# Designs tried in a protein design chat: VH-VL binders against Calcium homeostasis endoplasmic reticulum protein (CHERP). Part 10

Target 1, 141 residues: Calcium homeostasis endoplasmic reticulum protein (CHERP), of Homo sapiens (Human) (q8iwx8r149to289)
Amino acid sequence: ETQLDMNEFDNLLQPIIDTCTKDAISAGKNWMFSNAKSPPHCELMAGHLRNRITADGAHFELRLHLIYLINDVLHHCQRKQARELLAALQKVVVPIYCTSFLAVEEDKQQKIARLLQLWEKNGYFDDSIIQQLQSPALGLG

## First folded at step 4 (VH-VL)

Design u14 (from ut8 with heavy chain K50I R99H Y101W; framework fv_utomilumab)
Fold by ESMFold2-Fast, scan of step 4:
Order: C-alpha cells, then sequence, then structure tokens
Structure u14 (fold): chain C 141 residues (1-141), chain A 120 residues (1-120), chain B 108 residues (1-108)
C-alpha cells in the first residue's frame, strides 16, 4: 500500500553520487523530508539508501557521498525533531556504516570514522548503536 | 501568543531598493521556517521562497530566484525580504508565514501583510 | 514548471455541501494543505496534511487526497464560509512550495 517513486529518488541521488555538491545534497534532503508522510514512507527511503550503499557493486564514492546525504538528514531531523525519519535511519545505519568501513583501506576508513565521531558528539544514536558502529566487524554479525 | 508582525506599507519608485521585515514572537524563532508569499492586487498567492533562521538555509521559487533576497537575523527574531531594484510589477501585498516541523510544512501562522506600491 | 489547478469559482446553496478540487501530478506523493482568505485579511489554515483540522476550525471542514486530486469539503455550508480558498503542496521533488490558483466560493 505504501508507495514512493524510487526512480525519482534515484534521479536525485545520482548527482550526489557523481559530484556531491551542497545543492545536490539539499535537493535529495528536501525530497526525503517532503516524502516523510508516515513511518512506512520513512522506512522505504531509509531502506533504499541501505540497499544502494551496501550493494556489492557500490564503489567508495557512492557509499561516502550517500552517507554525507544521511549525515545532513540526521542533522536536520534532530534540529527539527523529525522523529519518524530519524527512527528509520537509526534502523539502517549499522549495516550502512559497517559495510562501508570494512570495504576500504585505512586511508578511506578515516574519512568515514570522522562521521562516527560527529554522530556520537551530536547524540544521533543510542549507546548500543554507537558500540556497534565502533566495532564494524562485530556490528555486521 | 505566537505572532508574526510585518513592517508597514511602503510607497517606492522604480529602481529604488527596499527591505521589509517579519518579526516572530511567542516561539523559538530558530526552530521554524519562514516563507514569503506575494499576492498581486486581485490575484492569488505565489510562494517566493523560504528560510530556516537557525542556519539561514534558503530556497527560492524559480520565478523569484535572482529577483529578491531572503535573510534572517536570529538575534532579533526577524526575517527579511529585499529588492535591490524595484519594478512597477513588484506592486503587491507581501506576507510572511511560519512552518512548524510537520511533514508537508503547512503555514500555521501568517503575518498581517506589507503592502508595497511601486509607481513613478 | 509544476502547478496546482483549482476551479476559479464554486457556487453552493446555504446548507449544501461545497467541494473544491486541487489537481497536480505530485499530489499522490505530497501533502495538500488548504487556506481560507476573506477580503482584506491574511490567509487562515483550515486543513493540513490532507485531512487534519487545526484547533478552532469547525468540523464541517474536511479534506482528502486521492490520486492526482486533493479535495476540500465543507458540509452544511454557511454564508460565513464565502471566501477564496487556496490549496498548497510541493513539486514532485519537494523542493518548491506551490499554491493553487485559488477558488472563489459563493453561497447563494
Amino acid sequence: as target 1 above (141 residues)
Amino acid sequence: EVQLVQSGAEVKKPGESLRISCKGSGYRFTSYWISWVRQMPGKGLEWMGIIYPGDSDTNYSPSFQGQVTISADKSISTAYLQWSSLKASDTAMYYCARHGWSYGKPFDYWGQGTLVTVSS
Amino acid sequence: SYELTQPPSVSVSPGQTASITCSGDALPKQYAHWYQQKPGQSPVLVIYKDSERPSGIPERFSGSNSGNTATLTISGTQAMDEADYYCQSADSSGTYVVFGGGTKLTVL
């Protein structure tokens, strides 16, 4: 019953993947907030991002840039108390972060680890999620 | 309690600059979006653009991009709409309106409007 | 550019149901909100998120959003309901706020 235009979403994600400009991230973020009509809608968007980021064929820049989109969305969710979208992202962040961290070498891992420090500082996730993000291999099970 | 109070009516000549204001009170100004809406005499409502005062994040309607500047000063809970060079076609009532954080962002409170008349 | 289409006018007899439509391709994915504006006054939110009523709005006002069309319904229409009514939503990307052209409701 819950429907979203995933082709439209992917059209907005492509410029983020390719160039990761502030304008591209803002467009993707605005689309997500406008489509956050209910918890199932939020879960569809979060699940789609998880699927794109954790795919075996995903390259580093795709993973990193979409995580940058997620970071901006988390920031605005907290500031504006957008509870449903925040909750949906909290359900998928462990596979997103841990898969991305483990797929790359140490130099690239540092870029991803900086986001974890920011997320911990800003209190986006509870201690159990933070613990899983700090131990990526164990977090994936 | 929650109020948006706009600056008074303006009578200007083409080519002049103008800045009108919208002051919020009775709520946390940095937690809500402010939009500007134009209504030409006898016409409908047109969305011009929006600002989040907490971080000055702005977005403009394509029809108004480059025509106006939207800004906010959170220290005095005031949003602004500015023209560098007015045209006769800018004659209209201008409203500011607030969005709470609710998906789809309905305008829950409106200012009383500022009438801008531009004539030679 | 994306637009919301409303009929320019709707007439109804006192006590009858008025129905005002708002059509746009993004409405299946975007919330619709409705505003009442009386002459010389600021708009007043009467319906938000398709079907919710703000505090103080009479329960005779209701809304729906199905397919490409949002509808504002006023049951038992009264003379005091005469006004211009505007729908508001967003484009398909959610980037831009969009108003419908407005509908003048007359109660005759």
Scores: ipSAE 0.007, ipTM 0.531, lowest interface PAE 12.5, mean pLDDT 87

Design u15 (from ut8 with heavy chain K50I R99H, light chain A26K P28G K29D Q30K E52K S89A A90W G94T T95D; framework fv_utomilumab)
Fold by ESMFold2-Fast, scan of step 4:
Structure u15 (fold): chain C 141 residues (1-141), chain A 120 residues (1-120), chain B 108 residues (1-108)
Amino acid sequence: as target 1 above (141 residues)
Amino acid sequence: EVQLVQSGAEVKKPGESLRISCKGSGYRFTSYWISWVRQMPGKGLEWMGIIYPGDSDTNYSPSFQGQVTISADKSISTAYLQWSSLKASDTAMYYCARHGYSYGKPFDYWGQGTLVTVSS
Amino acid sequence: SYELTQPPSVSVSPGQTASITCSGDKLGDKYAHWYQQKPGQSPVLVIYKDSKRPSGIPERFSGSNSGNTATLTISGTQAMDEADYYCQAWDSSTDYVVFGGGTKLTVL
């Protein structure tokens, strides 16, 4: 079975959740790339982010800030052509985005929707995923 | 049904201006990039540049920077390729094509092409 | 700047396997796409993301991409496959779309 130090990962995610500085996001991103050793490793990291973001007790800032981390990782995957980590994130983005969008009121939804516009522009996802992200209620069913 | 429909063939003289069009239908026009591709008679495909119609963000091949202008009107789902002053060397078939732009995204739909002939 | 190199021509007899190569620095780290163009027609996507086939493209078309070389393979080549074939990739350092020079496939 493939294992990663998830406690170490959570220690890097906490400053992102609390303050969302570029330094905190860079540290989290660098850790993810250092640990992107195989598809199962990438899927563990992506799955952990999904679990943290979609948890019932997750507040808005936690969800938004970790999605900002995901956005930075997606951009870096594309630039570095890190296919395995990108593929792992593609498998979890629908529940991450749709749950976050539906959990908040319209003013906060606009902050999340701005990221979808950027993801469409940058071509991070196939049309089938984009269609699910554009219809969040349908994306969860 | 996704379609890209281009304007008809043009016959022009050197020094004249020209704008050709590419109308998208069957999809959300503002969510996909549109590229312009030149094919000179008997030659290969040359990427000219690209536009994201949602915000009119453009990027040009160095060979075409300053030679042409790419624009889009999202109210009518139409992208444009424009010359201020045509040259005989602009004689070519011009294609528009839709894609996600970057990594992993192909040109999945192409227009039928617009033949531009520039002669004295 | 980034370049993709293809042989200018490939000839096969009907029923033979045609292989068309596309080479570029570390191309296997990028996605390669392939387009077929018949005279007087627009290009048609035949392979995307190295090895995936769009709906409507015959199973005899396949692709691979590793190291510096992407390959389009056409098994049981037919006369209808005569066309120019272009590879294409995205250069992340410049944000430019790059086409190979094209390969004319002749079936005789």
Scores: ipSAE 0.039, ipTM 0.685, lowest interface PAE 5.6, mean pLDDT 90

Design u16 (from ut8 with heavy chain K50I R99H P106Y; framework fv_utomilumab)
Fold by ESMFold2-Fast, scan of step 4:
Structure u16 (fold): chain C 141 residues (1-141), chain A 120 residues (1-120), chain B 108 residues (1-108)
Amino acid sequence: as target 1 above (141 residues)
Amino acid sequence: EVQLVQSGAEVKKPGESLRISCKGSGYRFTSYWISWVRQMPGKGLEWMGIIYPGDSDTNYSPSFQGQVTISADKSISTAYLQWSSLKASDTAMYYCARHGYSYGKYFDYWGQGTLVTVSS
Amino acid sequence: SYELTQPPSVSVSPGQTASITCSGDALPKQYAHWYQQKPGQSPVLVIYKDSERPSGIPERFSGSNSGNTATLTISGTQAMDEADYYCQSADSSGTYVVFGGGTKLTVL
């Protein structure tokens, strides 16, 4: 019986999708950390982001901007007390990244690939996940 | 297979310069941080510093800042540790080690070590 | 400067459980990792991120991190486990890598 206000979450995500300001991303990140009360809560938030980003009707700016939110959350998961959020994001990052990368042309793929370079440098994911992100078509199969 | 292969043992005099190397193979060299670790004879492990070969971003332990230079040449997948002027207290085994991707900065692969002896 | 404290030595009989501790004020916020080093050899990662085992490391090796103390536990200790063991973590900022002083495990 794990429950989160997904309508409130979507209200915070919409400004990120529309304008992607640092303030909007910060508000979304702070809401996620405030609601990271247990592994199931973290999995609900991560799963919701996966559903929004991998939806058939999602446009590039929606995918990119929500991945920017994920990047900001990952940066702030460096403390081990945030391990449940990190673990939940690790479970969904492959479909999120690979779907987004494969849905666009080379110029837009470069913007997404820069995030992978940052994630590799900062050590956000285990080697097995990074290898799947480096091979997006294989990562989805 | 992933390997870190270090240069051979060195015997030097105080005041001499030295550069030792660590060559990575079996993985994408530019995607993994490499650290240098000192072990003085009969003593424990000391972290010296780290480099990301993809952009040469470095960070040093305060004890080693200004004492050594860490660099990398991504064209030959090699990291370096360099002294401008050696002292007797630099006598030690020097290891290079690769970071795993996970948060926490653990070392998943280690070189075989380079013994540096500095004596008059 | 920030230090990780280990006992210099631990002795255990074959088949008994060995416990090696690592204490430091940043351990509530930072992961602990453990390395085994045998004479004349490079260190080998035996536990990472407090409690994870790398592929090829026997199940008798386990780790925990609670409060200011990380612990490496070796159950059913064997003669082959005789080595120096080092804990490693980071300072409170996560900027600097820090090693413990090492513990010599003797199996006799």
Scores: ipSAE 0.103, ipTM 0.694, lowest interface PAE 5.2, mean pLDDT 89

Design u17 (from ut8 with heavy chain R28S S31R K50I; framework fv_utomilumab)
Fold by ESMFold2-Fast, scan of step 4:
Structure u17 (fold): chain C 141 residues (1-141), chain A 120 residues (1-120), chain B 108 residues (1-108)
Amino acid sequence: as target 1 above (141 residues)
Amino acid sequence: EVQLVQSGAEVKKPGESLRISCKGSGYSFTRYWISWVRQMPGKGLEWMGIIYPGDSDTNYSPSFQGQVTISADKSISTAYLQWSSLKASDTAMYYCARRGYSYGKPFDYWGQGTLVTVSS
Amino acid sequence: SYELTQPPSVSVSPGQTASITCSGDALPKQYAHWYQQKPGQSPVLVIYKDSERPSGIPERFSGSNSGNTATLTISGTQAMDEADYYCQSADSSGTYVVFGGGTKLTVL
């Protein structure tokens, strides 16, 4: 049975949401890599992050800080250890990014857009995904 | 059709400056990394460095840091490799090659090469 | 200072299988790519991401990456396959691109 301790995951995400320290991000990242045992496990973790970030009641700091976690996970996905985790995150990044971008005013959008520039530069996503991230309203529709 | 077209062969003397070019066409130039690769006569391929033309961010091999300058002009889809003062040991074929979005992507298209000969 | 190590030469008879190895400590974490270079020509990508083949590359070319060794395999080797072959990967951090020293394949 594919199952993860989502309460344990949420306990690691809360310090990231509240403080966004390097130590908190590192702890969340390490938990994700430790539990990246198969494609279904990776999809559960990625789906949970999508659900938290795209929730109607999510505030800006929650969305931004969890996207910072995603950015660090993408950065540290290595070929053999985390290929399935990278693939799972690629499946959810469009709703995560586009919902977060559209939920805030122009000044805050700039903080999120800088992550997109980094993701393009480092090549985490193919052209199809990048095009959707560059047009957030179309990416959600 | 994706193409990388490099400037023509150069014959130079030690101490002279030189800039060679690599022009991309048939794709979005600002969305792909461009690397420079050296091949000494009869020797293997050596990675020199890479540039992202969209923001001109560069990363150099430690062996070439401070020896050459890599730049790009996105308005004309051209990347450059430059020496301030050539040495005889710079005699080599120089290739440009493009790399896609992922850090794990290969060099899928290569220029035809620019032969640089440095002799007295 | 991180290196990818290839044998300098491999010889095979026509129709036989050629195997070219590439060893490096970062290969468990990083993709290996392979390039063919004939005299006076630019390198040509023949295998990427360990085992994938670009359009136009014959099916007799295949690749693998296991442990610290990537392998390029050419089955039913032909005279036209005679060339230098280079592996390429990255250091363990993914910061630097690294090429192997190259292997000269001779088909006799």
Scores: ipSAE 0.007, ipTM 0.555, lowest interface PAE 10.6, mean pLDDT 88

Design u18 (from ut8 with heavy chain K50I N59E, light chain K29D A90T S93E; framework fv_utomilumab)
Fold by ESMFold2-Fast, scan of step 4:
Structure u18 (fold): chain C 141 residues (1-141), chain A 120 residues (1-120), chain B 108 residues (1-108)
Amino acid sequence: as target 1 above (141 residues)
Amino acid sequence: EVQLVQSGAEVKKPGESLRISCKGSGYRFTSYWISWVRQMPGKGLEWMGIIYPGDSDTEYSPSFQGQVTISADKSISTAYLQWSSLKASDTAMYYCARRGYSYGKPFDYWGQGTLVTVSS
Amino acid sequence: SYELTQPPSVSVSPGQTASITCSGDALPDQYAHWYQQKPGQSPVLVIYKDSERPSGIPERFSGSNSGNTATLTISGTQAMDEADYYCQSTDSEGTYVVFGGGTKLTVL
């Protein structure tokens, strides 16, 4: 029974995918926080991002830019009021990161690995999740 | 087991420099923040600042900014608190304490404390 | 210059429930943690994230955080619980760590 307007969400994600401006990311982030009304709502948003990023037809810029959105959201989730959105993202980050990392060549992998370094420093994920992110092939298997 | 071991007690005169240390063991030192906390005789706990040893990123309380320097040497798993010129008002017990990565984590392990006495 | 306010002292008889409060404007959005300090010793974490208890801390210790006030509760208080108790949180932006002024618990 939990529903969100996924077409509205996709309309906000498209400018992020295309241009990845600070304003576009901010608009997407604000929409997610305004719709983070319960754990099921947070899980729907996190699951939608996972589906978009891990799709077989997703190109590198789509994956990278949506991961930039996730990074910005994680940065603002450390307050206790945002715990449910953080928890939902923690459940999907392994397939998101590992699929994106393994789908590209070494120079592009370094851009994605830079985000993992930030996530480790800021403590967004427990040691178990970090270990899976550090070993992408094992994280997917 | 996780341990934070601090350097021994110091007796100094006003105007002297001092550096005290906090050595971590039993965990990945570069993965946790280290805070310094002051406790003046008979008084409460005061947060001074914090460092992430992995990249030496530091944050100071406004009351201690410019009064002390916090640093770390990750090759020997040691954090430092340093004064260029001590004052009598620096007389206190100084604790180091470990914190998980995010600011919402508690200080789960504490050093034994270093007593600094500054008198003429 | 955000502050956490604690009563300076609380007295209870052995076996009674002690309640120590910590008030601050950022507490609705930030976790409270509690530390016990006995004379000549380092602080020890007794409650974290408002209500969680570390391994090795007796079940008598519990915590809550509602509105602008976090509370540490010690049920069936024992002589060994006599200590100073400090709450700790952050300012509203999570930039600065803040300790309360401390509460001396006397068990007599």
Scores: ipSAE 0.007, ipTM 0.587, lowest interface PAE 8.1, mean pLDDT 89

Design u3 (from ut8 with heavy chain K50I N59R R99Q; framework fv_utomilumab)
Fold by ESMFold2-Fast, scan of step 4:
Structure u3 (fold): chain C 141 residues (1-141), chain A 120 residues (1-120), chain B 108 residues (1-108)
Amino acid sequence: as target 1 above (141 residues)
Amino acid sequence: EVQLVQSGAEVKKPGESLRISCKGSGYRFTSYWISWVRQMPGKGLEWMGIIYPGDSDTRYSPSFQGQVTISADKSISTAYLQWSSLKASDTAMYYCARQGYSYGKPFDYWGQGTLVTVSS
Amino acid sequence: SYELTQPPSVSVSPGQTASITCSGDALPKQYAHWYQQKPGQSPVLVIYKDSERPSGIPERFSGSNSGNTATLTISGTQAMDEADYYCQSADSSGTYVVFGGGTKLTVL
């Protein structure tokens, strides 16, 4: 398997975490698609995002901003029919979303819940995944 | 259990108005698209249109744009299909169906159908 | 407008393999789904996303989508499989739902 440069990925994620600009998200998204060469490559990238977002030391803005990146990637996957990257993200979205939702109070939960509404309407995930996202407290094993 | 329950059969005359219903239960109604599908006697399935009850985003097949109105009432988890003036050619079985999570996806649950007969 | 083309009828003997095709220009980029409808009943989803089976659907049902043609395959066909079968997809833009004209499967 060809290893991915995760330090390069983290260098692209840092501006997203810090400022969450359209340009920063676009740069991170483009890097992910450039490196989506096989299912194992896609799973490495998705797993890295899961690790960063679900870490005990992750603050709300880090979680929210990286989920914004995921949202943009999902939109791009649907338009380009990039099924391997979409499949990899489907494997990690439940712990990402549920951990982020449960870690914060109601006003911040509203920001995260709005993303779920977009995902439901746009059809990014199978019904079984959507049901788990709809019940975050029950979704975590 | 997920269920879609439709209103009962209708017998109408040309020119009359009609509204039929489709009530969802066993799931979050506002999170799933609901489509209406027509089947004329002895004919195939025709997609009429779709609504997302969460924000009332409604889309129609070009063949049905302006012929019917699709709406939904979140408070009672019910979608509607309405005609302002029925024609004999509207005689058909009408199904509502849920799309698993969006309008481009499969119909995983179907209502039992509402038979509409329009004759003089 | 965009259409999906199915043969109007297919006949097989019990135990034989039935193949029902669905052709359309958008199928290379859009998923195909398949429904079974028996007389007086609502349609039932039997295959979704080209090749996936819902829980409760027998393993003898399978699907594929290659080129501009999606295929529903029923191996070891039984009398109970006699029904109308409809394919469903979306137009090239992904905006409109499109059904095929339906195929009547007769098990002789």
Scores: ipSAE 0.199, ipTM 0.721, lowest interface PAE 3.4, mean pLDDT 89

Design u4 (from ut8 with heavy chain K50I R99L, light chain K29D; framework fv_utomilumab)
Fold by ESMFold2-Fast, scan of step 4:
Structure u4 (fold): chain C 141 residues (1-141), chain A 120 residues (1-120), chain B 108 residues (1-108)
Amino acid sequence: as target 1 above (141 residues)
Amino acid sequence: EVQLVQSGAEVKKPGESLRISCKGSGYRFTSYWISWVRQMPGKGLEWMGIIYPGDSDTNYSPSFQGQVTISADKSISTAYLQWSSLKASDTAMYYCARLGYSYGKPFDYWGQGTLVTVSS
Amino acid sequence: SYELTQPPSVSVSPGQTASITCSGDALPDQYAHWYQQKPGQSPVLVIYKDSERPSGIPERFSGSNSGNTATLTISGTQAMDEADYYCQSADSSGTYVVFGGGTKLTVL
């Protein structure tokens, strides 16, 4: 079984998009960990976040708030028990970050760049991924 | 290419101060943690502490807290290990090592080592 | 106070398989990494994240981490593999880096 209730997932993502409260992020994060049953399940969740964040019509707050969710998930994943979810997020972080960075002006880019510094400090991604995140235009090519 | 180059060997007397260095090149210095590791003659590796040069955040082994100071100067891509007052028991090889970007964070590159000899 | 325990020495004949163990209570939840150190040289990373090999490390080096014991395995051991081997992990809190005491591998 490689199916997830994406309507249930979207119902949890909407409060994060709208208000980005600690409770909303915690609820979304907990749902993701409860449903991280196999690599395909993790890839479905990561792919869904990529689709929502990189959509042509996505506004800045949606992108930023869902990246905040991803940041909290990455922080929780750092222990090796959650390696499948971490691996799935590593496969989608380049289009997520680079699309979001390039879609906005300098003031908003600073908020996104601060997350990259945190990810570098915490060691969530391999050197090749970090290099792509540091050069967003080349990362999308 | 990535390289960590350490300062040369030191011969000191007990009570003297000392600062040794580790210069990173071939990568973005502010993006990687740098650790200091001690190896006493004929003994194993001991982790002393670590610094993130981007914001100078530090974490020390309990055994070395208060005995040494770790710092970095990001303008010249150099990390430092410093003693205010050396002891004979500080005689050792000191390595700096870069913490890699990876879940679990291995030390992927090491300096050549700095031999510190403290004797009367 | 948390320690990683390695045997002080292991001896094998050329072409035989060497096995070096590293035991610690935090290993079920923390990755193990392995370093090779030859006399007068800096340590070299040979295995990271329990079982991954860095570019340039021969295939005869492999690793595993099961229960509270991480193992470095060297198949078809060669004279050039004679060295000290150190495991490295973190304490249970993930706050401190910890090295094992080291194992001297002798190939004779």
Scores: ipSAE 0.242, ipTM 0.755, lowest interface PAE 3.7, mean pLDDT 90

